# Ledger of designs, part 20: VHH binders against Ribonuclease D (rnd)

Target 1, 374 residues: Ribonuclease D (rnd), of Desulfotalea psychrophila (q6ajf4)
Amino acid sequence: MKQENIISTTEDLKKIVNKALKLDAVGLDTEFVWERTYYPQLGLIQIALSDEECYAIDPLSIKDLSPLGELLADRNTIKILHDAPQDLIIMSQATGATPQNIFDTRLAAGFAGSISTISLLQLVSEQLETELDKSETRTNWLKRPLTEKQLSYSLNDVRYLRATRVILLSKIIGPKIKSWLQEELNLLNNPANYSTIADESRYKKVKGVNKLDRKSIGVAQEIATWREQKARELNRPRGHVIKDDILLEIAAIRPTRPEELANTAISTKAAERYGNDICQATARALNKKEVDLPHQQKRSQLSSQEKGALAQLKELITLKCDILGIDPALLGNSNELKKIIQTLYKGKTTHMRQSFGWRKEFLKDFYQIHRDTI
Short names: E, the ipSAE of ESMFold2; O, the ipSAE of OpenDDE; V2, 0.75 times the mean of E and O plus 0.25 times the DockQ between their complexes.

## First folded at step 4 (VHH)

Design j2 (from b12 with G50F; framework vhh_3k1k_2; at its last look DockQ between E and O 0.01; V2 from the best seeds 0.00; counts 0 for: pae E 16.2 > 2, framework grips, placed apart)
Fold by ESMFold2, look of step 4:
Structure j2 (fold): chain B 374 residues (1-374), chain A 124 residues (1-124)
Amino acid sequence: as target 1 above (374 residues)
Amino acid sequence: QVQLVESGGALVQPGGSLRLSCAASGFTFSLYDMRWYRQAPGKEREWVAFISGSGESTSYEDSVKGRFTISRDDARNTVYLQMNSLKPEDTAVYYCATEVYTYGSDYTIEFDYWGQGTQVTVSS
């Protein structure tokens, strides 16, 4: 592509934003490098005003991206993305704006009879009979100048988003299904739904942490909190500070002195660099009152009755979704469906998306039947 | 944009071998667990194999243990499934998947990312 498709000044960015704000909808996407840093390294932002008017916004040349934030936060112009949450996080960080009025084509595809995990490449191929080139998936988006292939690839990621939205909306016939889609899209207006979790909750993402006893889970929580803060400080992935399996090993031994780290697989370099911090985190956990420690979440097996109810839930979802022409995955993943069953039979109220909005209405008859069998 | 692209599916004879590949982009590949699933015609998608982000932990569905091997190449952002001693019941579309999580207030939101799938057919 030509240099006129690259926006490299604040003045030209403002011109493009002013044009975009007069349209009903625009396509957006980002390209980034995220292999050796805590924060993704934003390399490119693409915008499509039409199939034939697409621009690549160069964040390396434009130091103040806040004019794009006006578009991102605008409640009148729809921003169309495919698989929006990660792009929204990156653009929100780059612009300082809170995204509003978002249309996610991956999400909408699920309501339009496609798989809700569909790739952009597959969705465009299915809906527009156009095949996108995927040859630039492993390229350095931070290198300048951008090659013609990089530019062509990046602009094609947004080129068809407006047309794809129109086609998907035409396939979502019922006003009820449209309202369900709108409920899901509205969640993207709340930054809590796509922001990073609190540092003190990061330990929950460490696979295997619930196999530790309660004191060791408390130690894992403190070490994971420290690790997240250190990773941000260093701008390195959290696993490059301390890997998850090493974190679990350390939490299990609860080291109060750096010498005790020799009983783990931690590298000598990491032990020298972080040993005192790790022991201080351990001390913070061990000094907590038991009431302040995180609870161990023991995994319980489903009973025979619960397994039967789960099968019935899956059958209902499959049959009803087939009739309605929507992807059953929209109702929840396997873990979420198991959680519904355990919640019903244990009698506890939990924060599940299936207890709210359209999913609650979708499942109301199932809840009625199984509420009576508890 | 998270993207997964499978390749290597083919028609093979019983007892034959195939190697599937899944090229990944748009996330820090080495930090995330990778999985293979398969879906035979008219059946639900089922889990086949798992490899941890470190590559040190693997597991397999019982019917493929000893025949299938999952591996990863972090330099190429690629996960593989080596399938040996193939049987007609292995006929399916094979998908690679990863779980890239974002947390929302008062919700746990899991974003499962899937490839387009690659067809494996084992003819008698």
Scores: ipSAE 0.000, ipTM 0.180, lowest interface PAE 16.2, mean pLDDT 82
Fold by OpenDDE, look of step 4:
Structure j2 (fold): chain B 374 residues (1-374), chain A 124 residues (1-124)
Amino acid sequence: as target 1 above (374 residues)
Amino acid sequence: QVQLVESGGALVQPGGSLRLSCAASGFTFSLYDMRWYRQAPGKEREWVAFISGSGESTSYEDSVKGRFTISRDDARNTVYLQMNSLKPEDTAVYYCATEVYTYGSDYTIEFDYWGQGTQVTVSS
């Protein structure tokens, strides 16, 4: 691949985007590094106008990526990505644009008789009988100049996306399943998918937080909030500020003085650096009224009857998906399936995706048999 | 502010009966499902009974089917658990619970609310 395929100016980017906007579909991919920063560091953007015309866009050289944003937001040109959500978030952040008209080949694969977790390499191999090189998957994408090998590898990630889309669509059996896929793809157009979680809600993502008592959950909330803000401020991963397990430990002890943190697994350095802030966060939580504290969400165990129903549900999903040629994983993970049963039998009305759209339709007979309609 | 207050717990002999009450406040009671849970010493909290907001649907865990009855009085914002043929294994703290939804353009399950619990002891 020629160095000439690298786009390093806004002007050149505009030219490519203008071409792209005239096409029915383009392939996109990103290379990024997300190890030591709060935000992912975008290292490369690849675009395929055709299997013969692919470009590597250098975000390190281009300060203004607004032209790419225009393409992302365009409703007429299909943007084809493999495992799209992460790349879309990164590009959305980089351009400020809300992605529209996305085709996810990984998602489509699940509806086309493949597994919904298939890699691009596997997918291309299966569908196009082309082998792609995996040698550059762990490369430093922030280093310049890029090697020819890196460029070649990166462009191969987009080169076959257009053809792959066509083949996948051709393999999907019937208009109904196509409509299901479209329904899933439409979800990618929702701007809410690209919004950030409120700092105050971040505690919900801390693994094990629900094992704490209510007061400790309150403390965890305040600490998690602070941690998020601090991580952002320092441009560090939240875990580099305080790990989740340590956060939980701290929340449980409810420190009032920095010295009390010595009873946790927090490092001396971190305790010195963040001890006062952590104690202040704790104090904020402790000063709250009980009614203002977060509620604990506990998972209930399934009864024997519920276990039986779950087994039936799984069997039904497996059977029907086999008939339809789609991946059962599309219906939901194990936890989601449990939630279905809990909703039916225990009246836990939790918002679940199986209560809407094609999944609801898919499971309609099951719901009817169990005398409950979600 | 959502509040749930359980009452009616007592010491009873095997084969006896109790009626638990849960007084609810701070939300539109009639719109929400209500549940009873129980927690025995050294055990996890377990679901016991469910009643829909409309009162038309009820469900029970297997061990209490035929013995326990859940009901509600919307005029009094109260849910009840009638417990008959009590067994020693029914000994636990009983909790009333509800899931309160916030309704806007999109409804979201906000939180599970729990009472403080009432002690039921079944012993000869």
Scores: ipSAE 0.000, ipTM 0.245, lowest interface PAE 13.3, mean pLDDT 89
ESMFold2 (binder alone), look of step 4: mean pLDDT 80; pTM 0.793

## First folded at step 6 (VHH)

Design k1 (from h5 with E101F; framework vhh_8h63_2; at its last look DockQ between E and O 0.01; V2 from the best seeds 0.00; counts 0 for: pae E 9.0 > 2, placed apart)
Fold by ESMFold2, look of step 7:
Structure k1 (fold): chain B 374 residues (1-374), chain A 120 residues (1-120)
Amino acid sequence: as target 1 above (374 residues)
Amino acid sequence: ELQLVESGGGLVQAGGSLTVSCAASGFTFSEYSMGWSRQAPGKERELVAGIYSGGSTYYADTVKGRFTISRDNAKNTLYLQMNSLKPEDTAMYYCAKVTYFGWGYTIDYWGQGTQVTVSG
């Protein structure tokens, strides 16, 4: 039975894709290993044509996954995933296709009376009275052949997605809330809508970087940007190239010659391998005009008036979401809500997802009331 | 008004070399990451070389070792030196403003392009 459900040739993949393209919706999921590499190592792709017809697609055996890309990009067949963004990125990279027509059951759950961070296991348990086994969550998905338990576990991760979508849609009360969900689902068609950190901003994640003076922060930015590119090239975690604490130490001394790295805790091996690159990154930073250097990041505290407005915002969101049956987290996390308040009271404008789309409409009365008082 | 104007394309024999350039105006060039993308007829656009605002570089595997991207911030000019050209390098080459992420990149602006044709 295990071999019957495994798709290991391009020809069999094409057959499954052709069947999927005739359906209204299919379930998709991936399994991967992500410990020692920059990119996740794709181990398995699962597809459910129905609760009873599920397949595991073996990316280790199939040289050309582009037929799956036809399905991924298809605008007529809905692809149902749970917590879609990472799976979509992996599949887009593996197939060369841009995803289209995506339904994310975790996102939809937030509009359907559940929390928007619900696990697949909990969602299926609540909606279908079916318990999923999680015993294979930390297994080696790169090992072949797949065990019977690995295969069964992986197929169950997609088996119920079509039914779950139907149930979730039936619980969303009213066409207005369904249109909000569709706005969110449309964002999944472009990875840029859920990409979070540009390479040139990576230095901001190095703890302690703000203790450096401005010139050294500029050096840290250039080294961190180079480190990200090098990690990608090597397909290794960024810490494998240069650890964060070593990066800060190097940025503080601003080395122009590799010999100066001896004044840091960098290993001899890393200094020999990367010394010239590190010095070139330093030179790029030191050649910048002062106005082009990054500034220290300083978080401002809320005033007493701003704290009061934040409390009112949170209360409005909680009450209105309770009435509408949607998860308040969909309106924004704590940092986002703080930024709304600071934008209103300080007059600084930034692009916030709460200034556009359904969130703007949801919050329009709050914005009007507080603009009148400001 | 933001403008990216490519030049320097042409016909070259396989194994030859060519430099294309891009004049940028209407923005602070030194603050942006830039790149060169290419598109052959019937094919998807491919970013072949990139350069961060700070000068660090990126190359697609198909051109690594043969192409060199550089920038001159004083002249607001982006360059691509192409060596050991192959017929499969034949494409329209576009200068682009790009933003790089761990998973890939986005192209925010691009020019009209310059044709590079490599005959074999």
Scores: ipSAE 0.011, ipTM 0.459, lowest interface PAE 9.0, mean pLDDT 85
Fold by ESMFold2-Fast, scan of step 6:
Structure k1 (fold): chain B 374 residues (1-374), chain A 120 residues (1-120)
Amino acid sequence: as target 1 above (374 residues)
Amino acid sequence: ELQLVESGGGLVQAGGSLTVSCAASGFTFSEYSMGWSRQAPGKERELVAGIYSGGSTYYADTVKGRFTISRDNAKNTLYLQMNSLKPEDTAMYYCAKVTYFGWGYTIDYWGQGTQVTVSG
């Protein structure tokens, strides 16, 4: 029988961390609940020292998780995760540590002849011919005691990560592709990934905000800023304060009086609770000078020549990725590729991820051809 | 200021033994992986032995079973005990501060090196 144990004290956590720090690599994962709170509620942290030695760390019982932070920040022990970003943010918040030396098997799969959107269950099935049980996907991870089935299920998320990494690395041949993977993995070491974005910038993540005029975008910025602060204060999801669709409706009408909120789909209870705050946020936006308002990024249509260049770019990516055995999705989504074309044809320098590092190297010949032609 | 200073190299007969050492300063030695790399004339530099902060070790196939890496965290010193030396072991030996990544390793800093010559 595989060794399965729950770690419920800081002293036992220190023992497991000390063992982990003696190893070249460990598997890590988290289970959390993110239904009723602003921050996710950490339920479990799983660690695999080997496929036979796995532990579930209980953050509900352990008040000081800083020993885990020592492992997370350690430059000598590789931490292997599948789809790492959210788990790393949660663990960074819980420990105060900045993650270092991370291996994301989801990213690695994309460089190893699979797809970069693959689930852990599918990846382990394809690479190790092992079937993982998903019967506990809907478990409340904050409930105690955990059943043996819940514990076994949670540990399967880390048990095979070490073996999966070995197999994926064996399928990546040549120094170029290995260096490209390493560049992507190194991005996970950046402290900026684990800092909250400025509240004043959160409006940019509201889908449809760029359809508004500049004054309404200003209102959306102020309301989105207020919404983040209120959601944190109440410890509730931002959507439980005001949903994005309602935020856009409010920004469009620019309410100066709470009664004007009746012209939106905002609930009666939300209008009663937040009407004055929303109108104050609107007033802050309306008091800004035009030069201080956000610039509107209108949806631009591509010219026929630009559409031709985009088709050529997509064809180049597809063919070159097929030859190299990497997932085209790693180069960028359709909107990002469209932005590349618009940037090249306008002769502007932009801070897009395809302008730096391995993606720039991949696209170098395409950039050279179009720059010389334009 | 980070500094690595190697010592203990010299001339040894084939089949003999030699210990090289490295004195480290300017960083928290106990928290980092350390290693020994070597470079022979006309060859690329290779990492022959490494030791993790927790004490686990690894060795290149060329030296496995003959070389032993160890550390003394109280003295900030790294050691390489070299047994059953062969002429092929002739090289400049470098102490290295090592960081491991998802693939392979990075050498953050090299020492000045110490020459080991094995005569046949």
Scores: ipSAE 0.000, ipTM 0.321, lowest interface PAE 13.3, mean pLDDT 85
Fold by OpenDDE, look of step 7:
Structure k1 (fold): chain B 374 residues (1-374), chain A 120 residues (1-120)
Amino acid sequence: as target 1 above (374 residues)
Amino acid sequence: ELQLVESGGGLVQAGGSLTVSCAASGFTFSEYSMGWSRQAPGKERELVAGIYSGGSTYYADTVKGRFTISRDNAKNTLYLQMNSLKPEDTAMYYCAKVTYFGWGYTIDYWGQGTQVTVSG
């Protein structure tokens, strides 16, 4: 790899971006480390202008990544990524730009007769009959200088994206399915996707939180909110502040004094450091009116009738997806499918992506049949 | 106000050539992707050629190898050179401001069109 392929100045970055802006599409990828920090640490950005012209952008050497932001925000040049959401979030944060005109090859694969969870390696192998090396998947991307092998590896992650896009599009059957793909790709242009979850909503991401009673859920919310803020402040992972399981334990016991934390698996050090804050958070929750507490999302067991309907739904999805050549996983995961049934039978209006767009259209007949039977 | 004014259409014999032009005004022409769309009687409007702001081009399979789209940013003008014309190319041709995203495109604006008729 020619040293010339490493971009380490804003000026050089501008030159590449200017070239990119003249193209219909470019490939992008990022390498980052996210182990010990609240925010991911960007280690490398790769850009492919062509199969033969790829560059590694060194974010550690370039303070001003605004030129890259210009490219990201440009509505004319397609930015091709594999499994785009995480990379886009990282690049958005690094550049301050809102990504526009994104093509996700993994997403497209699901519409092109492959699985929607396919790896880049598998995708390239299947579509281009090219094997990529996996040898550099576990590397320190923050270490300089990068080795030639690391650079070569990283560039291979973008080198074939343009060709892959073309092939995938050629395999998609008919204009209808293409329109569905476009609908999904358009969702990636939504600025909301790059915004952070509200601190007050983080408790929903705590595994097992729904097993708590309503009061304890309220406590969990306050503690999770505090944890998020503390993690951000310290630039540490959430779990380094308080692990999820410990958070749940604390929420269940509802501590009013730091000494009560001894009844949990929290470390002595953490209890000393955070005990007062945790108790204050708990107190805030306990002082709330019941109406202001989060609702318990009870996993209601499906009735026999609902189970039957779910089975029918799954069968329909499988059959229709087989005919259309798309991955059933695109319609929704197991939990989402259950929610569909529950909504149909119990009338609970939950925001479901299956109630909109191509998914609604896809499931239209199913909805009609079940509405008439209920 | 954004304006797109097409010209150059007419009657041409099969196998002949024709160049249509579009004068653009009311926006920064050089910063936007442009295209030519056509609509034949009883058919849907389709994009036949596109050109990105940077100069990359796209062609529908039906016109690939026969049509050439180009632009002069200094003159705010879009061109479509049509060679080896066929009766099936008969349509109203529209100059269009186009937005490409992901795979698809949207036609944001189009002019009044210029009629191209190819006689067999």
Scores: ipSAE 0.024, ipTM 0.433, lowest interface PAE 4.9, mean pLDDT 90
ESMFold2 (binder alone), look of step 7: mean pLDDT 84; pTM 0.837

